# Ledger of designs, part 30: VH-VL binders against Urease accessory protein UreE (ureE)

Target 1, 153 residues: Urease accessory protein UreE (ureE), of Acetivibrio thermocellus (a3dgf7)
Amino acid sequence: MIVERVLYNIKDIDLEKLEVDFVDIEWYEVQKKILRKLSSNGIEVGIRNSNGEALKEGDVLWQEGNKVLVVRIPYCDCIVLKPQNMYEMGKTCYEMGNRHAPLFIDGDELMTPYDEPLMQALIKCGLSPYKKSCKLTTPLGGNLHGYSHSHSH
Below, E stands for the ipSAE of ESMFold2; O stands for the ipSAE of OpenDDE; V2 stands for 0.75 times the mean of E and O plus 0.25 times the DockQ between their complexes.

## First folded at step 19 (VH-VL; framework fv_narsoplimab)

Design d4x (from z2 with heavy chain H52Y; at its last look DockQ between E and O 0.20; V2 from the best seeds 0.00; counts 0 for: pae O 5.3 > 2, placed apart)
Fold by ESMFold2, look of step 19:
Structure d4x (fold): chain C 153 residues (1-153), chain A 123 residues (1-123), chain B 106 residues (1-106)
Amino acid sequence: as target 1 above (153 residues)
Amino acid sequence: QVTLKESGPVLVKPTETLTLTCTVSGFSLRNAYMGVSWIRQPPGKALEWLAYIYYNDEKYYRTSLKSRLTISKDTSKNQVVLTMTNMDPVDTATYYCARIYTDYSEYAYFDSWGQGTLVTVSS
Amino acid sequence: QPVLTQPPSLSVSPGQTASITCSGEKLGDKYAYWYQQKPGQSPVLVMYQDYKRPSGIPERFSGSNSGNTATLTISGTQAMDEADYYCQAWDSSTWVFGGGTKLTVL
């Protein structure tokens, strides 16, 4: 099938009685103009994201009756920091930004794709990073396009 | 409204096979965000996860009980069935079915629970 | 069989903060989940993925998870919070529950 726009997001509806199928979109693919994917149920999906707006976790790309196709952003290995104060927040954002690391946020946690050199650099800066499998859904700093996955791929 | 209801209560003799049916309503067993799990609780003891099954028929079992457990579903009847072989008095417990909510099986949690059914194993 | 260790009981006065701990090796590298069970009732989810509250759970419930310990915190504890609390996590190929903590509000 061919999909040209986001219809709505599951956060805005009650999905209980829907028949849901997933299409996996990697965090670094959310702004790509053209994607060819295979859904979780094995359906071929062509995505034309011509406006360049980032696809988001839970976006509904297609619907027929009670059947929906939903964007799922896979979990990946991440560096995670929970800043204990404003100083740590600022220092973390500064260090990651200075290295052009893509930065994400969820609650009080800052996240970036796992990269061993970056992990060690953050430790040397006196921060307390840790490794965790996370879903990278909420970027900071605008468009996060074209970044590669960490060395863990 | 999401509901889950276990069949029973049941009295089972040692060595017999237990079969429990969970009847679900208010959600689709074809929803990729959702599945059904069985959890038990022996009297006065902690919860113990047994098995779960997803929309795509992917199945998971507690390792220590895997040889005794079978989980299956009948989507047309809105039912999930647990079978446990070679029952023993230590298996006496309240058995719950619960809806799992997740986009990936290893990140599942149980957001709606049935009322539970007592399974007693004695001669 | 992985083990999640909880204190068997905890007592607090109304209005005080209850902190229920769940300990396991490298638990902070995983997601923790919390369930409330009142006597004679089925469990109810009160916290998922460390710190997220399901709809209908009061804001006085919060959670954290780092190192080897996850914590469910109830601020301004009320008599209705008296219950057994179970933590849960994934360990390898098994979902594991803690032994439970009986919270008494005196």
Scores: ipSAE 0.548, ipTM 0.801, lowest interface PAE 1.6, mean pLDDT 88
Fold by OpenDDE, look of step 19:
Structure d4x (fold): chain C 153 residues (1-153), chain A 123 residues (1-123), chain B 106 residues (1-106)
Amino acid sequence: as target 1 above (153 residues)
Amino acid sequence: QVTLKESGPVLVKPTETLTLTCTVSGFSLRNAYMGVSWIRQPPGKALEWLAYIYYNDEKYYRTSLKSRLTISKDTSKNQVVLTMTNMDPVDTATYYCARIYTDYSEYAYFDSWGQGTLVTVSS
Amino acid sequence: QPVLTQPPSLSVSPGQTASITCSGEKLGDKYAYWYQQKPGQSPVLVMYQDYKRPSGIPERFSGSNSGNTATLTISGTQAMDEADYYCQAWDSSTWVFGGGTKLTVL
């Protein structure tokens, strides 16, 4: 199976019943032009991304009926920071930038792939990082998703 | 307005099967990255997760009760059904259904709850 | 069989700060969620992903999670905050709740 474009994002649709097969795309693979992957169901998938847009969690790469092939960014160990003010935000970005650490954002949290030396360095800089299992889905400076959690009780 | 409402028998005899229905409103069971969970709470005790059904029909059960539980949904009726076999007095509890909210990162939580229904198992 | 441990009860005076803890192995590596349950009512989500407040939850509610302990903090506790509080986490394809903490406002 060769796929060359994103059809839509699964979050934007309402299907009666979905048969979802996932293809795991690592956070560092989302912008690759060519990928060869194996889906969760064992289907070989060639992904040709010629438009240069990064793949996103939930992107549908293939559909036949109610069967869909969906991009899944797997969990990984991350360093997570929650800046309490603009100073901490700036400091976090500065420290991570100086170390060439890829930076992701989720709400008010900044995150990067876990690296023990980086973890210790951030602590020494007076920051309060912590370890989480997270999905690195939104690069800082890239495509941003605003998460609105409206709860009606 | 998101609402969930539990319905079913309030009295069940030992060894009988409990069937509970959760009717949802304000959202569709077809919505991607959402689901419904069942949680119970014995009188004066803690919450206990039982099962959930996800938008893609994936199902998970509490391991200790897996053999006794079945969860299903009817999207056309906006209903989720839980069956629990071989009921025992120890299963006496308030049973809740709750919506599973999931964002793009798939960090899920129960953001809306039904009012709950007390099910008493007694001879 | 993961277990989240909460103190069974906690008492605070109005205006004081209440800290409800939830302990579990490597809980700090997971996201913690908190639910408030008043007598005769259904649980209400008051904190998600360790520190995030749902709409309608007062700012006096805050959360943290590190090491093996998640904490729900209520500053300036009010009488209306008297309730049972449950922590929750996802572990090994299972939703796990703590034993609950009964918060009494004296």
Scores: ipSAE 0.019, ipTM 0.645, lowest interface PAE 5.3, mean pLDDT 89
ESMFold2 (binder alone), look of step 19: mean pLDDT 88; pTM 0.900

Design d5x (from z2 with heavy chain N56Y E58T R62S; at its last look DockQ between E and O 0.20; V2 from the best seeds 0.00; counts 0 for: pae O 7.1 > 2, placed apart)
Fold by ESMFold2, look of step 19:
Structure d5x (fold): chain C 153 residues (1-153), chain A 123 residues (1-123), chain B 106 residues (1-106)
Amino acid sequence: as target 1 above (153 residues)
Amino acid sequence: QVTLKESGPVLVKPTETLTLTCTVSGFSLRNAYMGVSWIRQPPGKALEWLAHIYYYDTKYYSTSLKSRLTISKDTSKNQVVLTMTNMDPVDTATYYCARIYTDYSEYAYFDSWGQGTLVTVSS
Amino acid sequence: QPVLTQPPSLSVSPGQTASITCSGEKLGDKYAYWYQQKPGQSPVLVMYQDYKRPSGIPERFSGSNSGNTATLTISGTQAMDEADYYCQAWDSSTWVFGGGTKLTVL
């Protein structure tokens, strides 16, 4: 199937009685203009994201009756930090930004895709990073542009 | 309102096969966020997970018990069925079905539980 | 398969803080979940993904998970909090429960 826009997000509805299928969109793909995917049920999905607005976790791309196709951003290995004060927040953002690491936030956790050299560098800075599988959904700043790729038809 | 209700025999003899049915309402078994698990609890003992099934018909079994367990679903009847072979007195427990909420199986948690059914295995 | 170890029991006075631990190798690399079970009742989810509270769970319940240990903390403990508490984590293809902690509120 071909989908051209986001219809709405599941955060705004009661999903309990819906028939739901997923299409996986990697965190680094959410602003790509054209995506070719398989849904989790194996349905071919072409996504034309012409306006460049980032696809979000829970976005509904297609609906017929109570059947919906929903964007799912997969978990990936991450470096995670829980800053305890403004100094740790600033130090973490500075170190990650200086290394061009994409930065995400969820509650009181700062997250970036796992990178062993970065992990070791953060430890040496006296911060307390840990490795965890996370869903990278809420970017902090514009760092995603450095990891987005154009593609050819 | 999400509900789960276990049904099946109360008394089973050793070596018999146990069949338990979980009837669900308030959510769709065709919802990729949703699944059903079976968990048991022997009297006075800890919880023990048995098996899990969700929309994509992906099934998981306790490693120690997998040779004795079969889980299946009938979406048209809103039912999930657990079969456990070769019952023994040590299998006496309250058996629960619970809804899992997950977008990936490794991040599942059990957010709604049935009332449970006590199954006694004795001669 | 991995073992999640909990103290078998814990006693606190009303108003005290109860801290229930759950230990497992590299548990902080995973998400921890907590269930409350009162006598004769089914378990109830009280904490998910380490520190997130389901709707209807009082704010005095909080959670953490770091290193090898997850902790469920109940501040201002009340008599109605007396229950068994189980931690849970996913391991490869198996959901693992801790042995349970009986919380007594005197």
Scores: ipSAE 0.592, ipTM 0.803, lowest interface PAE 1.2, mean pLDDT 88
Fold by OpenDDE, look of step 19:
Structure d5x (fold): chain C 153 residues (1-153), chain A 123 residues (1-123), chain B 106 residues (1-106)
Amino acid sequence: as target 1 above (153 residues)
Amino acid sequence: QVTLKESGPVLVKPTETLTLTCTVSGFSLRNAYMGVSWIRQPPGKALEWLAHIYYYDTKYYSTSLKSRLTISKDTSKNQVVLTMTNMDPVDTATYYCARIYTDYSEYAYFDSWGQGTLVTVSS
Amino acid sequence: QPVLTQPPSLSVSPGQTASITCSGEKLGDKYAYWYQQKPGQSPVLVMYQDYKRPSGIPERFSGSNSGNTATLTISGTQAMDEADYYCQAWDSSTWVFGGGTKLTVL
């Protein structure tokens, strides 16, 4: 199977029922021009990204009827920080940027792939990072897409 | 206003199958961010997660009870159904359905709960 | 199989701080959630993703999670805070609840 474009994002539509097959795309693979992956069901998938736009969580790459192939960004170990104010936000961005760490955001949390030396460096800078298993879906400084959980009660 | 309401028998005999229905309102089961879980609580005991279903029909079950549980949904009716086979008095509990806000993942929480329905298993 | 351990009960005087712990293997690497349940009522989400408060939850509620322990802290505990509290986490494709802690406000 070769796919060359994103049809739509599954989060943007309402369908009664879908039969979903996932293809796991790592956070560092989302912008690759060519990918060869196996879906969750063992289907070989060639992905050609010709438009240069990064793949996103929930992107549908293929559909036949109610069957869909969906991009899934898997969890990975991350360093997470929650800045308490603008100063901390700036400091966090500065420290991570200075170390060329990829930066992601989820709500009010900043994230980067786990790296022990980076973890220690941030602590030494007076920040309060913690380790979590997270999805790195929204990069800062790159192709930003506005996604945040909207809590409705 | 988000609401969930459990319905089904309040009395089940041992070895029989329990079928519970959760009717939801205020949100769509076709929403990609939404799912529904079933949680039970024996009288005076702790909460126990049973199963949950996402909008895309992915399902998860309690490991210990997986063989006895089936979860399904009817989006047209805004209903989620749980079946539990071979009921035993030990399964006597208040059964809750709850909305789970999720993103295909462990980023999820039960932000809305039904009032629960007490199911008694007795001969 | 996964287990979250909570103290079965905790007593605190009004105005004092209550700390309810939830222990699990590598729990600090996961997000913890907390629910409050009063007698005869359904659980109510009081904390999500370790430290985030849902709308309507008082600021006296706070949360933390590191190592193997998540903690729900209630500062200036009030009589209305008397309830059962349950921690929750996702582990091994299963949502796991703690055993619950009965918080008594003396």
Scores: ipSAE 0.019, ipTM 0.612, lowest interface PAE 7.1, mean pLDDT 88
ESMFold2 (binder alone), look of step 19: mean pLDDT 88; pTM 0.906

Design ko (from z2 with heavy chain Y33S Y104S Y107S, light chain Y31S; at its last look DockQ between E and O 0.22; V2 from the best seeds 0.00; counts 0 for: sugar tag NAS H31, pae O 15.4 > 2, placed apart)
Fold by ESMFold2, look of step 19:
Structure ko (fold): chain C 153 residues (1-153), chain A 123 residues (1-123), chain B 106 residues (1-106)
Amino acid sequence: as target 1 above (153 residues)
Amino acid sequence: QVTLKESGPVLVKPTETLTLTCTVSGFSLRNASMGVSWIRQPPGKALEWLAHIYYNDEKYYRTSLKSRLTISKDTSKNQVVLTMTNMDPVDTATYYCARIYTDSSESAYFDSWGQGTLVTVSS
Amino acid sequence: QPVLTQPPSLSVSPGQTASITCSGEKLGDKSAYWYQQKPGQSPVLVMYQDYKRPSGIPERFSGSNSGNTATLTISGTQAMDEADYYCQAWDSSTWVFGGGTKLTVL
């Protein structure tokens, strides 16, 4: 099937009685104009996001009656920091910005996709980063369409 | 208005097969963000997860009990069924069904529980 | 299959802070969840995704999860908080509960 717009988001409705199917959209894919995916139920999905607006966790792309197709952003390995003050916040953002690392936030946690060289650099700066599986949904900063997903061990 | 209700025999003899039914209402068994698990609790002991079934019939079992357990569902009846073979007195426990909420492969928790049913296995 | 270890019991006086720990290898890499069970009742979810409270759970309940340890914290502990508390994590294809902590409010 082909979908060309977001209908609404599940945050605004009662999901309980719906028949929900997911399409997984990686955090680095949310602004791509064309995506080809396979849903959780095995349905082939073509997404034409011509205006480039970022797809969000919980976006409903298709509906027939009570059946919905919903965007899900998968978990990935991340570097996480809990800055204790403004200095740590600034230092973390500076170090990640120098490396063009995509930066995300949830509560008091700053997050970026895991990268071993970056992990070591943050440790050398005297910060306290740790590895955690996270869902990267709330970016802090610029566009994401040019980033590639890196997984170094 | 979400409810889960366990039903089945209260007394089972050793070696018999236990069949428990969970009747659900207020949510869809076809919802990909939800599933149903069975959990048991022997008297005075900790919770022990047994089995889970997702909307698409994907099934998971506690590894130590896998050979004895079967989980299935009937979406037309809003029912999830657990079968446990070769019952033994050590299997005496309160058996709960619970709705699991999941938004990914790494986030899954039990947000609604049934009242539980005590199953006694007596020689 | 991972093991989640909790202290079997904890006693606090009313008004004190109770901190219930749950230890497991790389538990901070996953989300932690907490359940309260009062005698004769079914478990009730009191914390999800490490630190988020379900609707109806008082603000005095809080949570954290880092490294190998998740912690459920109850500030200003009340007599009604006396219960068994279970942590839970997910291990790719199975769900794992901790052994439970009996919280006594004296």
Scores: ipSAE 0.120, ipTM 0.681, lowest interface PAE 6.2, mean pLDDT 86
Fold by OpenDDE, look of step 19:
Structure ko (fold): chain C 153 residues (1-153), chain A 123 residues (1-123), chain B 106 residues (1-106)
Amino acid sequence: as target 1 above (153 residues)
Amino acid sequence: QVTLKESGPVLVKPTETLTLTCTVSGFSLRNASMGVSWIRQPPGKALEWLAHIYYNDEKYYRTSLKSRLTISKDTSKNQVVLTMTNMDPVDTATYYCARIYTDSSESAYFDSWGQGTLVTVSS
Amino acid sequence: QPVLTQPPSLSVSPGQTASITCSGEKLGDKSAYWYQQKPGQSPVLVMYQDYKRPSGIPERFSGSNSGNTATLTISGTQAMDEADYYCQAWDSSTWVFGGGTKLTVL
């Protein structure tokens, strides 16, 4: 199977009785032009991303009837920081940047793949990072993934 | 406005099967950000998760009760159904259905709850 | 089967800070969620993903997660905060609730 474009995002359209097959795309693969992956159901998938736009969580790459192939960004261990003010935000970005750590953002949280030396360095800089399993979906300074969600109580 | 409403029998005899229906409003069961779980609470006891169903009909059950539980949904009716077989007095509890919302961080939590329905198991 | 442990009860005076802990293996790697339940009512989400506060929840509510312990903190506790509080996490294809903590405001 070769796919060359994103059809839509699964969270944008409600479909009844979807049969979903996932293809795991790592956070560092989302912008690759060519990928060869194996889906969760064991289907070989060639992905050609000529547009250069980053693949997003939930992107549908293929559909036949109710069957869909969906991009899934797997969880990975991350360093997470929640700056409490603009100073901390700046400091976090500065410290991570100086160490060439890829930066991701989600709301008021900054994330980067886990690295023990980096973790300790950030702590020594007076920051309060913690380890968490996260999806790295929105690179800071890169392609933004803006999903609108509202909580109802 | 998001609402969930539990319906079903309030009295069940031992060994009988309980069937509860959760009717939802204000959101679609086909929404990929949505799921529905059943959670129960015996009188004066803690919350206990029972089962979950995702938008794509993927299902999860409490391991200790898996053999007794079945969760399903009818998207056209906006209903989620829970069946629990071989009921026992120990299963007496308030049964809640709750919406699981998955946010942009792929974090899932129960952001909306039904009022709950008390199910008493007694001969 | 994951287990989340909470103190069964906690008492505070009005204006004091209440800290409700939730301990469990791997909780440092998993997000904790907190629910408030008042007598005769359904649970209400008061904290998600460790420290995120839903809209409508007072700022006096805060959350943290360090190591294997998540903590819900209520600063300036008010009488209306008297309730049962449950922590919750997802692990191994199961949602797990803590045993609950009864917070009494004296």
Scores: ipSAE 0.000, ipTM 0.554, lowest interface PAE 15.4, mean pLDDT 90
ESMFold2 (binder alone), look of step 19: mean pLDDT 90; pTM 0.918

## First folded at step 20 (VH-VL; framework fv_narsoplimab)

Design f1x (from z2 with heavy chain M34Y; at its last look DockQ between E and O 0.54; V2 from the best seeds 0.56)
Fold by OpenDDE, look of step 20:
Order: structure tokens, then C-alpha cells, then sequence
Structure f1x (fold): chain C 153 residues (1-153), chain A 123 residues (1-123), chain B 106 residues (1-106)
């Protein structure tokens, strides 16, 4: 199966009537032009993203009747910080930026893929990071890096 | 509208096997967002998760009861079945089936519940 | 097997704030979920992913999770909030419920 465009996002419709198959797209793959993936149902999927738009959680890449193929960004281990004020927010962004850590945001939490040395560095900087499983869906402050990462489910 | 409904015997004798059926509507058992679990609640006690089945037929059981539990589904009938062997009076409880919203991670919660069925184990 | 611990009971006066805690090993590193169960009824999801409210749940319900404790907070508690509350988490393909907290509104 080859898909070349995002049809719509699942958030925009009632998904209760659908048969959903997921294709897992890592946070660092969302901007890739070519992807070869295996869906959750074992279907081989070639993704050509020619428009340059980053794939998003919930993007529907294929549909036949009530069957849909949906982009899922899998959970991964993250370093999470919850700044309590603007100073902490700034400090966190500064420290992560200096270390070229990809930064994501969800509500009041800042997130980056887990890295033990980074975790310790942030602690040494007087921040209070903690480890949590999270989805890295909303980048903050720049382009996504194309690194390889492992996840746990 | 999403609905789950438990059906099965309300009275079981000790040592017998309990078979409960959960009939679902309003969603597909082929939807990867969802799974179905069985949860029980003894009278006046806490909720206890028993078993889960994902859309791809992956199954998980409560460790302490794994040897007694079997969960299965028929997607064409929109049914999930739980069997529990060697029933004992201590297994008397309201048994619920519930839909899980999940992505195979900690993002997994029960967003819809059946009304529950009271199963009494007595001689 | 992971265990979630809740206070067995909590009493509040109408209008007061009720805080129901759920403690578990590294629970702060997981998502906590909360269910409300009224007598003779099925549980109802009132909080998911620590702090998110399902549709239809009043704003007076809020949630937090840090360290080893998740907390469900009910501000301006009303008589209708009297119920059993259960916390829940997922761990290694196991769903775990707390022991439940009976909230009484006096």
C-alpha cells in the first residue's frame, strides 16, 4: 500500500464507526518525505509525504469504507519539566536549547526524549525534571531532529 | 452511542465454570483505539481488573487468576466472552465489561462501562 | 503486583474542597485515571491522563499527579458528588485500581 497524502485528521470526525488501523510514526519521522512502515495489522505501508507538512497524530492516510489507516505517534520515555513560573520556563528552554535537545510542549509541561546524561545535566542546573511516558507531538522552538530512538510500550 | 451489555448466568455452583458475554454496540472491535476488559467488584469491595483483549486479539490476564481466565472475542458478533473456571463463593461479584481507550501504552482507561451483572456463586 | 493506595473514606461539607489521593510506586511517572461510582451504578470516568476531564464532567473536578501520588480534587463539593472514587493506572499490561475512597458530603 502506498499513500501520498493526508486525507483528514481523525479528530475532526466521529471515530466510533471506524475500523482503525495504526501506523506508528516516530516523533523524528513526522517530517520525512518517504517512509516504509508496518501497520498495527501487519500491512506494509509506503508513505510519500510530498507536501512537506509534518504528519500529525490522528492523520488519516488511507480510507476504504469505514476502514482507515491512522498515524499514531507512539509513546516514549521522556524527560518532563513542569515550570512553575516564567523564569523556570525560560531556564528550561535555555538549558535544553544549549544541549540541542528537541523540545516539545504539552500544556504546562515541557518534554524531550529521555536521555540519562541530559536528565542529570538538567538536575545539576537546578531544574526538577522527571521521567514519564509521553507523546512528543508538539514541537517547540525549532525543527525536529532525525535521530533514532527506542520506545517502550 | 456506545453500549456494553453483560449477559450470562447469575448463579453458579462452586467448581463450575462461569461464562459471561459482553455485547457491544456503537463501536467496532476492529478499532485499534479500543479494547475490552472485564472488571469485577465483590459486594462492598473495590474494582478488580480481570482480563483484557485488544483489537488484534492480544490478551492479558490478572496474574493471580490467569490459570482460571480465558477471554475471547467475535468481532462479527460484537461480542467479548470471559470464562472463569473453578468458581468459588469468593468470586461472587458484579462483573463488568468495559471499553478501553488505548494506544498500547499507559494511555489506557475505561471510558465506557456496561451496567454489570451480579454473579453469585453458591451451592 | 502494583498497588494503588487510597484513603478509605473522606468527608467534606458542601462547598468545601475534597482531595482524594492515590499513592503508588512511581505513580507520578504514569498516567492516573479516576472513576466515580454511585451506589448501584457503574463506574464513570471523571478524569483521564492525570488532569483531563471527559466531556460532561464539571470543571470543579481537577486532577494532578506527581511523585508517587495522584490527586483528584473536587472544588465546591456538592451533594451529588457523594460517591466512591477509584484511581486507576496501567503498568506492564496490567490495569490496577485503587481500593476506592468513599466521599461523603455532610
Amino acid sequence: as target 1 above (153 residues)
Amino acid sequence: QVTLKESGPVLVKPTETLTLTCTVSGFSLRNAYYGVSWIRQPPGKALEWLAHIYYNDEKYYRTSLKSRLTISKDTSKNQVVLTMTNMDPVDTATYYCARIYTDYSEYAYFDSWGQGTLVTVSS
Amino acid sequence: QPVLTQPPSLSVSPGQTASITCSGEKLGDKYAYWYQQKPGQSPVLVMYQDYKRPSGIPERFSGSNSGNTATLTISGTQAMDEADYYCQAWDSSTWVFGGGTKLTVL
Scores: ipSAE 0.579, ipTM 0.841, lowest interface PAE 0.8, mean pLDDT 92
Fold by ESMFold2, look of step 21:
Structure f1x (fold): chain C 153 residues (1-153), chain A 123 residues (1-123), chain B 106 residues (1-106)
Amino acid sequence: as target 1 above (153 residues)
Amino acid sequence: QVTLKESGPVLVKPTETLTLTCTVSGFSLRNAYYGVSWIRQPPGKALEWLAHIYYNDEKYYRTSLKSRLTISKDTSKNQVVLTMTNMDPVDTATYYCARIYTDYSEYAYFDSWGQGTLVTVSS
Amino acid sequence: QPVLTQPPSLSVSPGQTASITCSGEKLGDKYAYWYQQKPGQSPVLVMYQDYKRPSGIPERFSGSNSGNTATLTISGTQAMDEADYYCQAWDSSTWVFGGGTKLTVL
């Protein structure tokens, strides 16, 4: 199938009774304009991301009755760090910025895709980074493209 | 209103085959976010995972019991069925069905549990 | 084959902090989950992905997971918190539960 827009996000609905299939979109692919994927059920999916917004975890790309195709951001190897004070936050952001590393946040944890040189640099700063498989969904300061489409509070 | 309900309770003789049915409501068995697991707990003992089944009929079994276990589902009846062969008194336990919430199996957890059903294997 | 080890029991006084540990080799590289089971009841999820609290679980419950040890912490422990607590992690294609910790509030 060919899908051209995000219909809505599962955060805005009761998903329990839906028949859900996934399409995996890597964190580094969410802004790509054209993607060819296989769904988890093996369905061919062409994605034309023409609305200009990054695809987000839980975005519904297709629906027919109660059957939906949902974007899933896969887990990947990450550096995880919980800064304990402003100094650690500053050093972390400095090291990330110096290396142009993408930075993500979940609660009080900072995350970035795993990179051994960066891991060592953070350790040398006296920080306590850790390697863990994480889902990278929320960029730090990440309201450049807010929650997509049709959400109301 | 998510519910899972195990069939039983049941008394089983040694060597017989146990069949348990979990009837679910409030969610779809064809929803990729969810699966159903069976877990047991002998009286006064720890929880032991047995098997689970995902929306796409993928099935997983505890390695030590794999030859004795079969899990299946009937989506039209909202049922998940566990069969365990060659029952032994050591298999006496409360058996739970539980819903798992997952993006992936490695990161899933049991977010809703049935009330449990007692299975007694006579000695 | 990995084992999650919990102390079999723990006693605390009301109002004190209870720390229930779950130990396994490099458990901090994985996500830990915690279940509460009161006598005669089914288990209830009280912590997921190390430190995240499900809806309806009081703020006095918190969690951490680092190195070889995950910890479920209950601050201001109340009599109603008396229960068995199980940790759980995924390892090598199997779901592993700890042996459980019986928390007694004296």
Scores: ipSAE 0.697, ipTM 0.839, lowest interface PAE 0.8, mean pLDDT 88
ESMFold2, look of step 20: ipSAE 0.606; ipTM 0.806
ESMFold2 (binder alone), look of step 20: mean pLDDT 91; pTM 0.921
ESMFold2 (binder alone), look of step 21: mean pLDDT 91; pTM 0.925
OpenDDE, look of step 21: ipSAE 0.443; ipTM 0.820

